Miniprotein binders against p81326. Designs and how they scored, part 88

Target 1, 226 residues: p81326
Amino acid sequence: MLHFGGFIMEINHISKILEKEREEYIRNKVEEYLKQGFSKDDAVNKANQSWRTYIGHRIQDVIYNLLKKFLKDSGLKVTTDKALNNRNLPEELDKVKRLIAINYGEYLFLPDADVIVYKVENNDIKIIAIISVKNSFRERRFETTYWKLKLKESPVTSHIKVFLATPDKDNEISYKCPNGKPKKMRIILEYELDGIYFLKEDFEETEKAKHFGKIVEDIIEISKKL
Key: E = the ipSAE of ESMFold2; O = the ipSAE of OpenDDE; V2 = 0.75 times the mean of E and O plus 0.25 times the DockQ between their complexes.

## First folded at step 6 (miniprotein)

Design h95 (at its last look DockQ between E and O 0.45; V2 from the best seeds 0.00; counts 0 for: pae E 11.9 > 1.5)
Fold by ESMFold2, look of step 7:
Structure h95 (fold): chain B 226 residues (1-226), chain A 93 residues (1-93)
Amino acid sequence: as target 1 above (226 residues)
Amino acid sequence: SKVEIRIVVEKDGRRIEYRFEFDSPEEAIEALIEIKLIIFEHNPDRVEIEIRAEDEELARELAKLAEWLALMYGLEDVEVRIEGNTVIVRGRK
């Protein structure tokens, strides 16, 4: 009997999909920009910039849809910061927004919370976790840790788990001590955040740095304790 | 093990069907990974993926991959139905 346990949900398939998607995306975008009258050099630059935006949104959409699907039967609901910024906000989502907002005097700002997991019990809303999605760490290296620290400052939000989800294809945070030298970004992110979930197979796994496939079980277990 | 995959995309009431046969599970897996070309080039309202495998356990494992890929490519209301060695994965936009 042939068994494919683990293979079908292997992170390699996700990485292969992303790699193949990039090649086609760049080719199509260069063609589109050339048709718009841009020079070849400008078209290539714009296509690469467009890819960086696209891949970030693509990964976020995938994570949102997966969590929505697999958390549904556990009584957990999922939304996004994009949905919370809509003008006509339903009362439930308005409550979610208020429960994660950070007060800066007369201003209220949402943390870097690309995907938000919450539950509704007896008309009460409890925020379980927020997931920040980062495709690259070339800029905004510690933005997620800043928001975790701000959430910890209030007893209303201090219970909220802050996770980072990333493909980390450039190995910016995949290992603590590559070549024997401490990688400051990985060490600080792992220390400050509640978890890092990698959308690939090749990284140093720890209690906080895990395969993305573990995130559903982790969120469910956390929700049972609240 | 042989694997048969049928993909139906529907857009504005028009249906297009693709049929594939593979001589090994590995070939079927790689083909499923490439399904994005069919889904996104047609921008369908509905997608149906039918998988027939020689073995029921193989069909179930391939269904998990197909479900994962459907969700990854942005399909919603993804449903999986398993009937012996045949699995049907359906999704919509």
Scores: ipSAE 0.000, ipTM 0.332, lowest interface PAE 11.9, mean pLDDT 80
Fold by OpenDDE base, look of step 7:
Structure h95 (fold): chain B 226 residues (1-226), chain A 93 residues (1-93)
Amino acid sequence: as target 1 above (226 residues)
Amino acid sequence: SKVEIRIVVEKDGRRIEYRFEFDSPEEAIEALIEIKLIIFEHNPDRVEIEIRAEDEELARELAKLAEWLALMYGLEDVEVRIEGNTVIVRGRK
């Protein structure tokens, strides 16, 4: 059985998989949009946008499943903001939802929390980490940072670690100073967040920027300190 | 290293089995990628991928890829069993 730390995928394999899937997906979506009466150019653009959304969700699902699998033996639990978006929650999830809520005076809102890791001890829930999953940084580049800062403002949520997990397909944040030029986004994200985890090999590793394979160990370690 | 891959897809009670043999790891990897497309085409409720390799290291590597493929397809409860040079990946939708 593949145990913790053993699941390392090579970027080349992932890239090939995604590329082949993309080609087929785009072809099918283009055909679909053409049948709907869109122009060829519009169909292509819509197909590409649809793909970005689709693959983003798929990567998120993979990360969720991986974390759920690898954290299970440690007794840690995993959920998602989507699961919390229900009026009728089990007591446990209702508590989780309340413990990640951000106060805006008259309103409470949830941060973007693609994956939420928590533990249950003596009927008390402790939120350990929130993992934001981003396939690309074309949109909402610092949204995760915003949520981290907001969580820090309350003693209820200040302990929650916020991680970013990304394949960084376009190498937007893989390196801090490529060719001697600082990458603002990498520097800020690394500074503000508790960690960045890459689903790829080709990146600049630092204390906070690691391969995704390290995230489980890091979460377990954090959980022991809470 | 020779690799054998068996894929079983199940949809609405219908079972289809594919078998492949490869003379190199690279071919097997490429095949697994193509197999993903086959899986998508069938849109199965259950998938089983069995991989037999000549050595345990290769089997483990291919197991990781197969697991990734299963997860990327959207299978839940993905189980990976490794017994020597044989890997079985199972999942359901």
Scores: ipSAE 0.021, ipTM 0.395, lowest interface PAE 5.2, mean pLDDT 85
ESMFold2 (binder alone), alone request of step 6: mean pLDDT 80; pTM 0.793
ESMFold2 (binder alone), look of step 7: mean pLDDT 80; pTM 0.804

Design h96
Fold by ESMFold2-Fast, scan of step 6:
Structure h96 (fold): chain B 226 residues (1-226), chain A 93 residues (1-93)
Amino acid sequence: as target 1 above (226 residues)
Amino acid sequence: SKVEIRIVVEKDGRRIEYRFEFDSPEEAIEALIEIKRIIFEHNPDRVEIEIRAEDEELARELAKLAEWLALMYGLEDVEVRIEGNTVIVRGRK
């Protein structure tokens, strides 16, 4: 069993690093847009919009690299939706893509599977989990639950665990109301998903809502039961 | 509370070394953001980060942060060695 002893402490450091990276990114983007002739207010707004896209990819890359490293010795493999969208796919990744794709009549779509964990046994591929990485929930708060419900409809994909990983910096789903009850969005996400992993320390852990440091241990445990 | 950080980046057999001194752990943590830019700009095949802190507990905390930064930049084979108040993090592609 792999444990990230003290990982909660490191999550706070990561949060601080990302915040300072945000300051540098926005400053540079504002200067870039000003040089292109935008007003100061427009430049600031565009820089903030650019940051929201950038930070999402940044956190996704971090999670991918961390899981790839720590799952390697357990015989588990990790890939990304970006890798699966390459036109020239290796046979193994082509099989992974087919095993998670959802059929909509004449069309096949991948779920919101930023990071995918699978194993290969006797030339057969078994998908263990997909992880959706969300920096904010302002516009697409239930997208991950939609994909979970779709995956449950098929015997090919119904076993796949669907996890959400998020810093939840704006306390959109980790905050408790003054009466101690979770917000509606948190209740729905926790109910429908197989797990939520927070890249922050200030929340109440439950059976399904945990500190991100527990994700490796949980994935390894799930893989042993498949 | 003095912290010393040495970073060696290596690409295609070429080595570049940087050295930093900080009066507090807080300053060192914030300076690691500057240090990651060095790693990003060089796109290295190998990185070695040596941190010398005042005590072993602080060295361990900074080691975890350095390991995390190496992983963030695609250095998958990361090793951490702690020798008292000194920690060495080595990463490679």
Scores: ipSAE 0.000, ipTM 0.197, lowest interface PAE 16.2, mean pLDDT 76
Fold by OpenDDE base, second read of step 7:
Structure h96 (fold): chain B 226 residues (1-226), chain A 93 residues (1-93)
Amino acid sequence: as target 1 above (226 residues)
Amino acid sequence: SKVEIRIVVEKDGRRIEYRFEFDSPEEAIEALIEIKRIIFEHNPDRVEIEIRAEDEELARELAKLAEWLALMYGLEDVEVRIEGNTVIVRGRK
């Protein structure tokens, strides 16, 4: 337990580390795209898009691996939306996929679910939580909130907790009322979601807004009530 | 042992090697945290971490963690090589 706290504290620096890698990554990608015959402007734009995707995947992978490891002893399992996109799924993952599906009448669609935490008891699968990982809120600001609200509409999925994990590098949601002005995005996300977990130290802590280091404990506690 | 970890730190031309053997994946992760401490204490110019695991999935998972640790400690030019159930992570300051 003591070692978990120390490891999680290091997550606070992930964004900073990734920023240092950005310059080199962009340079290399620009060169690659130039060699492919793109213009300089197109190469830069493509490199920046590639970087955003790259960072998003890296943070997601770190969070996935951390949760998978630290929840293992509690008997909880972790998967990702990527793993669920396969045509040939193991029976367990096929069940997980079906249990997070949202009904749109003639169609079933999956919510965006970067990380999915579930338990298997007596051959029954219970979905515990979905964690959305966001590096920035420039795009799709309330997408996670939409999925939370949709999951609430069905008795099959209404129990599923939806969490947001973010380094919030640009301080878009770190504080509710900086300089006396309410930050709409922080207030709405905190109200609608079950929790926001920050991969940083400089944020306004509340009952729902916590350091990422608390997510494992919170998930375990939720799992005991299901 | 289910997991073997070898770490080599180099500073000012001095090379120090640590070897760890673990019977469980969980202990191996704790060892990676210790590796962090080793890197921090030595403040090396170069680091090499070799991980051998019983299965390829575990090796890949540990590799990602080792890479992350290397990055966290300000190592640059971090290279990850995966060959079956053996992973080598290298970095330098």
Scores: ipSAE 0.017, ipTM 0.318, lowest interface PAE 6.1, mean pLDDT 84

Design h97
Fold by OpenDDE base, second read of step 7:
Structure h97 (fold): chain B 226 residues (1-226), chain A 93 residues (1-93)
Amino acid sequence: as target 1 above (226 residues)
Amino acid sequence: SKVEIRIVVEKDGRRIEYRFEFDSPEEAIEALLIIKFIIEEHNPDRVEIEIRAEDEELARELAKLAEWLALMYGLEDVEVRIEGNTVIVRGRK
């Protein structure tokens, strides 16, 4: 049975694996925190926080590595905001950093950019896209939208596409109007961002809301227009 | 469709090999979950996962899953090589 859906089968299995891993991780962390002298309630809370951080980084790393791999043949390059925080940057990455910087008058700051896709052509760097990876929307729900809007304010950065990638485990933005009630967050994110890519099957697909399996082809297409 | 999975881990010059055969894709998928336990148990420097299936498409799907798992469990420089109905996923830690 050929699941033609690109990453669909893999993503479903990953979710299952992550759920099993969570249980084990939480148990182990709870025990660790109990040994450190925390109460049971505090230990559980800390374990859950630790898990959120852990899984967020892991998903980000997976997405980074996948994009790096799949975009390599197209000549596109991938980096991260973490790589750009290095004091001694190679010339190429220093240029990338400068090309995504946002002007705040006397200061330049970088947007949150979990993954940055760029190309080098004729010794010029063109920033193609920034991908924000969100495992959950409990905090800073519109942070990615803020950065998109800020990037649009400058002719230097206005062309940069901003994408959101998420498994949306809690179905916070998977549907626009579940049960006839509009989901403000989905509507706003879809309107303001250049695309939302879901690491799941169960979501309302639109022109801007797609399965994560489509992100590579979309980025390649955008790169050809720059 | 018969599926064969070979997992080789290397640590400090030692090699450990696991071999599995399955009669169904579902069993093969579930079997790939053992990659976690293998990595945790051995903390290897290198991992190689070889997948053979009668259906090339199935082999590719399983390879994608194996790649995701490899990445999720902290392997770097993950490469996928396809040779007919045989796929090899390699990574390092």
Scores: ipSAE 0.019, ipTM 0.459, lowest interface PAE 5.4, mean pLDDT 85
Fold by ESMFold2-Fast, scan of step 6:
Structure h97 (fold): chain B 226 residues (1-226), chain A 93 residues (1-93)
Amino acid sequence: as target 1 above (226 residues)
Amino acid sequence: SKVEIRIVVEKDGRRIEYRFEFDSPEEAIEALLIIKFIIEEHNPDRVEIEIRAEDEELARELAKLAEWLALMYGLEDVEVRIEGNTVIVRGRK
């Protein structure tokens, strides 16, 4: 329990750092665009677009580092799809890549696997979960669902859990309609995926839609069944 | 052709260009997966994707997907331009 308490504390600390980073980043970008001759409104809009791009990568890296740190004592390893895209891979990562790659005739593609959790037992690799990290759902809202459906088609990959992790700051999938019904996008994502983990508090929890703080414990439990 | 796609990837000063032509929107979705594969295989420092579609609405949807692919790959500076039925996405590390 103290182990998971440490995880929650570190998430809280990082959230405060990201909030301060946002304020400083936007202030600096607005000033930069104003110096380039953009209007104040255009400078603000461009700064906000730049932040959305930056924070998407930043949250992915934060989640990667948190999971790597908190899963190591359970014998679990963490990597990223970016790491797997290197042409010269260590043998272990080359095996990971081959175990999650999806075949399209003459081509092999990696799924939308921002973070990949696996284990090594008796020199064999078992993929436990892939985690797609999304800061917003303005675009490509069902891309993670597509990859889940493709992974289910093969006996090699059908056991792999596919999770979505998101702050959902704009309430795109956590907001309820006036009658209390979840949005269609939330219903579809929850139905097709193995879980959704929110980096926020204000949403209706279900068995598959949980606070991000529960992800480490859930992954460890899944790994024990494999 | 209904959709034309050009992608240029650069790594360590080396430039490689690909061109594709598709007759349907369904094939254009396949093209986006091919683009992702090219980006992943080459691990580029810079990418430019140009998409010419049959109409402006299709061009806008393809622009969103191309931008998302560039961002997912970690190209931190992404610019998207839409000119009628033509989309140009540029990203760099």
Scores: ipSAE 0.000, ipTM 0.117, lowest interface PAE 17.8, mean pLDDT 76

Design h98
Fold by ESMFold2-Fast, scan of step 6:
Parts: structure tokens; sequence; C-alpha cells
Structure h98 (fold): chain B 226 residues (1-226), chain A 93 residues (1-93)
């Protein structure tokens, strides 16, 4: 069984690697755009935009791999919505897909579930949580909230915990307004979701808004109740 | 089953119209979520979303999503009008 201290150390190590990777990525992209004839200011702006797209995919993969590694010893399995969209699904993943599907009358759709945690006991599958990973909130701000509200409407899916994981580097939901009130987006997300996990150090924790280092312990505790 | 979506955004007297046709409801839902970027970019004073679907049930479900999107982007006074398998959602500041 892995100690949770090891998980926190791995997160800190990966955060340092990602920051170094960012510096190198931006330098290389600026050079690339300058060669294409863009001005220095435009090249820097385009390089930063490119990084935001790149890191979004990168951080989803990192979170998937961390959760897979640290939940394995607790008998929990991890998959992704990308895996569930494969044409030829193994029986186990097909069952997972069916258990998170949302009913729209005659139609069934999958929620925006970047990472899915489930358990298998005696060939019975129980979905524990879905995790939406957001690097920024400039676009797709309340998609996670919409899917949480839809999942609540069905007895098949109402037990599934919906979490948001984010570095929130632009301080869009982790800091208070000057008057001490949380920002509107933070209030809505925290109210509707089962938890928000920040991949950053500097914010005020609440019952539902926590450091990402606590997610493994929380998921394991939830799974014991199912 | 085909779904057709028309979106009109208006700001400072300027009116812009977008039209989309989809062969499946899944594609239409993905497009509605992407179209929120258009709403955010324009910061419109008024939005009109018209959805035509194969049947009334599907149209009503897509209309709920469109109404939710309009409200989430600061449009108040949201109205919904239903005519068979055609639904029109209008929102304004």
Amino acid sequence: as target 1 above (226 residues)
Amino acid sequence: SKVEIRIVVEKDGRRIEYRFEFDSPEEAIEALLEIKIIILFHNPDRVEIEIRAEDEELARELAKLAEWLALMYGLEDVEVRIEGNTVIVRGRK
C-alpha cells in the first residue's frame, strides 16, 4: 500500500518538471513564430496561447497516470473518456461507459469525464468519481457543473462524485475579491460540484476546495462507502 | 437524425448570424458548447437560438441546454418559444 506522502512528493516533482518544460516550450515556440515572420510581441503572445493548449492535454495525462499509480493498491481502476470512445471496447469498459451515460429521452450521451475512477467487485462495476481537468477557465467555464447536474437526475449516476482538478495559475477561482468575497465562478463551482482540487499552494482550503494531494485519500474513503 | 441550429448575436446594433446542420444529436450538443465561445467573444446584448430537430422531445432537450448557456453568459430575460419540433430561445441583457 503506498503512503500518501509519496503522492505529495510526486506531485511536487512533476510541478517543477512542468515549469521547466514551460520555459523551454515558450522559447522554442517564440523562435518558431519569429521564423514565420511574426513580430516579437505577436510571437510571444502566440507562444503563450500554444502553451495553454499543450499543457491542457499534458496535465490530463499526468493526473491520469498519478491516479492510476496511487489508487492501484486500493483495488481501484482508472480510465479516460478517450478510452471509452474507442470503437472496440473491452466488456469492462463498455460497462463503465453505460454506467456514466446520461439520458436525453431517446438518446444517451457521455459527460465530459477526463478521468474516471471505478471499482470491480465480483464482476460488478461501481463508478466512484469523474474528474474534469481544466488548465484555464477562459472557455468551457461551467461544463463540469452542467454534467454534474445531469448526473444527479438519474438513480444510476446520482451517486457519482464529480471533481474539478486545476492549477488555476491565473487565479480565476482560487483567490477572493478585494472585499473578501469569493468570485462568482468559484461560488458556483464549489456549490454544485463535489470537490475542487488545486494543483497550487496558495489558496484558502474549505471542505470542498482542497490541495490536489488530498484527492487519493478522498477517493479511497468514498469507495469504502460503496 | 438531422439537427439544424441557427444562432444570432447582436451588440451595438451589429447583427451576426450563424447556421449549422448536423447529422446527429451528439454533434449538435458539441457544437452548442463550442458556440458559447462566439457568445463570449461578442459579449452580445441579445442572442437568439433556433433549433430544428427530428422530434419535439429532442428539440426540447437541446433548448434546455441553449437556455442554460444563455443564462450562464450573463443574458437575463430568457424566453423560450416552441413550435412543434422547432424551438427558439431568446436572451438579452
Scores: ipSAE 0.000, ipTM 0.125, lowest interface PAE 20.9, mean pLDDT 75

Design h99
Fold by ESMFold2-Fast, scan of step 6:
Structure h99 (fold): chain B 226 residues (1-226), chain A 93 residues (1-93)
Amino acid sequence: as target 1 above (226 residues)
Amino acid sequence: SKVEIRIVVEKDGRRIEYRFEFDSPEEAIEALIEIILIIFEHNPDRVEIEIRAEDEELARELAKLAEWLALMYGLEDVEVRIEGNTVIVRGRK
């Protein structure tokens, strides 16, 4: 469809903007930490840590807004784990939270569900997919696979698709066997998850590893089969 | 509630011990996943994970997570022992 072309153009535009923001953000944060008395090396390290946190939230917001905009006409709704952690949830979001929460004895936790896609039919809520957004795989690299395996254990949640969305700027999972050497992280993530969507052009495409531009049509197709 | 995690790794005759304390179960679960995966990237010969939680049920769930991570990283002879609210997971290559 024509609006899918618009979706791809919007993704390309946002990617370019994010690249330009990085250097200015780090420069400003280094100055901030130096003023607080940190050494140059510590200031640079803390600035890079701050950028990783900032860009993670920024990319999550972008993905949330893009999916909300482009899934609206298909009767699909989009929310975030941040929204589900708010005090005094609306009834609809409280039901969404209950359908994805995982029990650990006396405790209930939400999976790594940065973005959640669901539908409402005849006052019944069906969760379609959860999307974990990772800008870096330095830490928490298999967090998404853990949540996939936990969701798979329950008949209530086993149908939920678990996707990873990532710019993967460091090429940590972009190829399965670069230079003939298997990449454990890429191979495991692709094997265990329902899909990986790249916010970049350079990656090895498979049935499960695709450009982010395909996520809207994939989610719509999945929702029709539920 | 308080959660304590001790991780001992051995590689090439060298032993390294890590100790962590968390004030929330959510933080402990996220940290356990992250820390174990980072440690396993160093390709250890033997690993011992000790988890102590105020809630015995939570300790058992964290032990299942630690056991799954150990198996996923290809450790052999994975053992789980429960001693009250303390759970110990051991594995070796």
Scores: ipSAE 0.000, ipTM 0.231, lowest interface PAE 17.4, mean pLDDT 77

Design n3a (at its last look DockQ between E and O 0.11; V2 from the best seeds 0.00; counts 0 for: pae E 9.6 > 1.5, pTM O .593 < .8, placed apart)
Fold by ESMFold2, look of step 7:
Structure n3a (fold): chain B 226 residues (1-226), chain A 86 residues (1-86)
Amino acid sequence: as target 1 above (226 residues)
Amino acid sequence: SLEEELRKIAEELRELVKLIEWLALMYGDPEEAKFIALIIKELAEELEKALEEAKKNGLDELAERIEKLIERAKELIERAEKIKES
């Protein structure tokens, strides 16, 4: 059927436009790295890494702005680890930073907490949740679970919920048992974290693995218990 | 069957709408907004064609789902055009 086939062809046209934008970005970055003296192979690898970083920052910005917008009427505030790394912090954010920092003897480190949700009651700050955003699981696959375990070690931070938000475009954690085999990464992440929120529709939904649209009501419900 | 094929296409369009929605929410500069608006307009035209086909074949529940997707696409177009105008 011509209208049906034409419809499919138009979808492929949109996909081709998106691919062209990625190719242009990578081409420009390869040229930049070649001018810096890198070999062609190194320039290509660095350009692909640059693209993944660029898209990752865009996803983080979207998540931050959505949470800030939809949590404000519930008395919840949102910040980022980028904001907490500024030299001149207002008193409120300085308290947030100190409340989330993990003690390693002489050293204090912030967990990898892309987005942080907290509330303020009578100048008392209570951190509700930390959301880690992962675009790919090629590197540091279980970093978020490590931070969850460290936060559980102290009564000051043990209440903090640790969530993972991901588009999981490569289906690395979308299903527990793809092809009948347990997927270690998905099973461990779901077991150890308080929730996994997918920025797509096609994944195996469970009590902890949910569509990202559920995250706002989950955070609000948690905040009422604290 | 034709109904199964139309449902599969509607689901693929739903996934594209959600992906473009995430990209549209990342208003970083006018060039991104311009490309997002172009993509969303193309998608809205495809959704209108799918709606006509679903109605022609009496697939009322599917047509209702496609109408909701069209409303989402129109909202995204409005948001992208505000960036372009400003």
Scores: ipSAE 0.006, ipTM 0.188, lowest interface PAE 9.6, mean pLDDT 75
Fold by OpenDDE base, look of step 7:
Structure n3a (fold): chain B 226 residues (1-226), chain A 86 residues (1-86)
Amino acid sequence: as target 1 above (226 residues)
Amino acid sequence: SLEEELRKIAEELRELVKLIEWLALMYGDPEEAKFIALIIKELAEELEKALEEAKKNGLDELAERIEKLIERAKELIERAEKIKES
C-alpha cells in the first residue's frame, strides 16, 4: 500500500516532464514536413498536431504500464485496444475482444479502450474496467461518455466500469463550479462515467473524482464483487 | 535571482529522478526510459553550468546540493540506457 501512494504522487508531474520535449520535437517535425514539401505554416500546424498525438500515446503507455504492474499481484490482467487489433489473437485476447464489443445490429464494434482490465477465473474471462486516457479535451470531449452509455445498454457489458484518467493540463474538468460557474464538461463526465482519475493534485475531489492513486484500489475492489 | 533559478532546476531534476526510478522499478517501456534519460541529461548539463556560476557567486550550499543531484541523474541515465538495451 505505502509503495503505491508514494509513487502516485510522482505521476502528478508527468505532463510537465513530457512537455519539456515539445520544443525539440516540434522543431524536428517542422523540419521533416518542410522536407516533404509543406509550407512553413502547414509544417507548424502538422507538427503541433503530431505532438498532441505523440504526448497522448506517451501518457497512455505510462498509465498502461503502471496498471499492469500494480494489478499483477492481484491476479488481474491488462491489455489495450491496440493489442486487440489483430487478425490472429490468442484465445484469451480474442475472448476479451468479444466481451467488450458493442452491438449495432448487423455489426459489432469495439469501444475506444485505451486500457482494459480483466480477470481470468476457471477459464472464464470477466471484464472489469475500461480506462480512457485523455491528455486534453480539445477533441471528442464526450467520446468516453458515449462508449459508457453504449456498454450500459447490453447485459453482457453493463457491468464494465468506465474510467477517465487525465492530467487535465488546461483545467477543463478539475473543478465543477469555479467562481460559481458550472463546468459543463466536468459535471457531465462525472455523472455519466464510473470515475475520473486525475494525474495532478489541484482538483476538486468527489466520490467519483479522485486522484489517480486510488484507481488500483478501486479496480481491485470492483474485481472482488464480480 | 540565480539562486531561485537553481532551486527551480533542482526541483525539476528531483521530479525526473523520482520518475525514472519508478520506470526502472516498473520494467517500463524502454522508450520511456530513454526519453527520461535524455531529459535528465539535458537538465544535468544545465545544472552543471549553473553550478559553476553558483560557485563563483558564493552559493556553496546550493552548489553542493546540485552536485549530488547531478551525480544521481548520471546514475539514473546509465540505468535507463540499460533498460533500453534489454
Scores: ipSAE 0.017, ipTM 0.416, lowest interface PAE 5.0, mean pLDDT 83
ESMFold2 (binder alone), alone request of step 6: mean pLDDT 72; pTM 0.623
ESMFold2 (binder alone), look of step 7: mean pLDDT 72; pTM 0.635

Design n3b
Amino acid sequence: SLEEELRKIAEELRELVKLIEWLALMYGVDPEEAKFIALIIKELAEELEKALEEAKKNGLDELAERIEKLIERAKELIERAEKIKES
ESMFold2 (binder alone), alone request of step 6: mean pLDDT 68; pTM 0.557

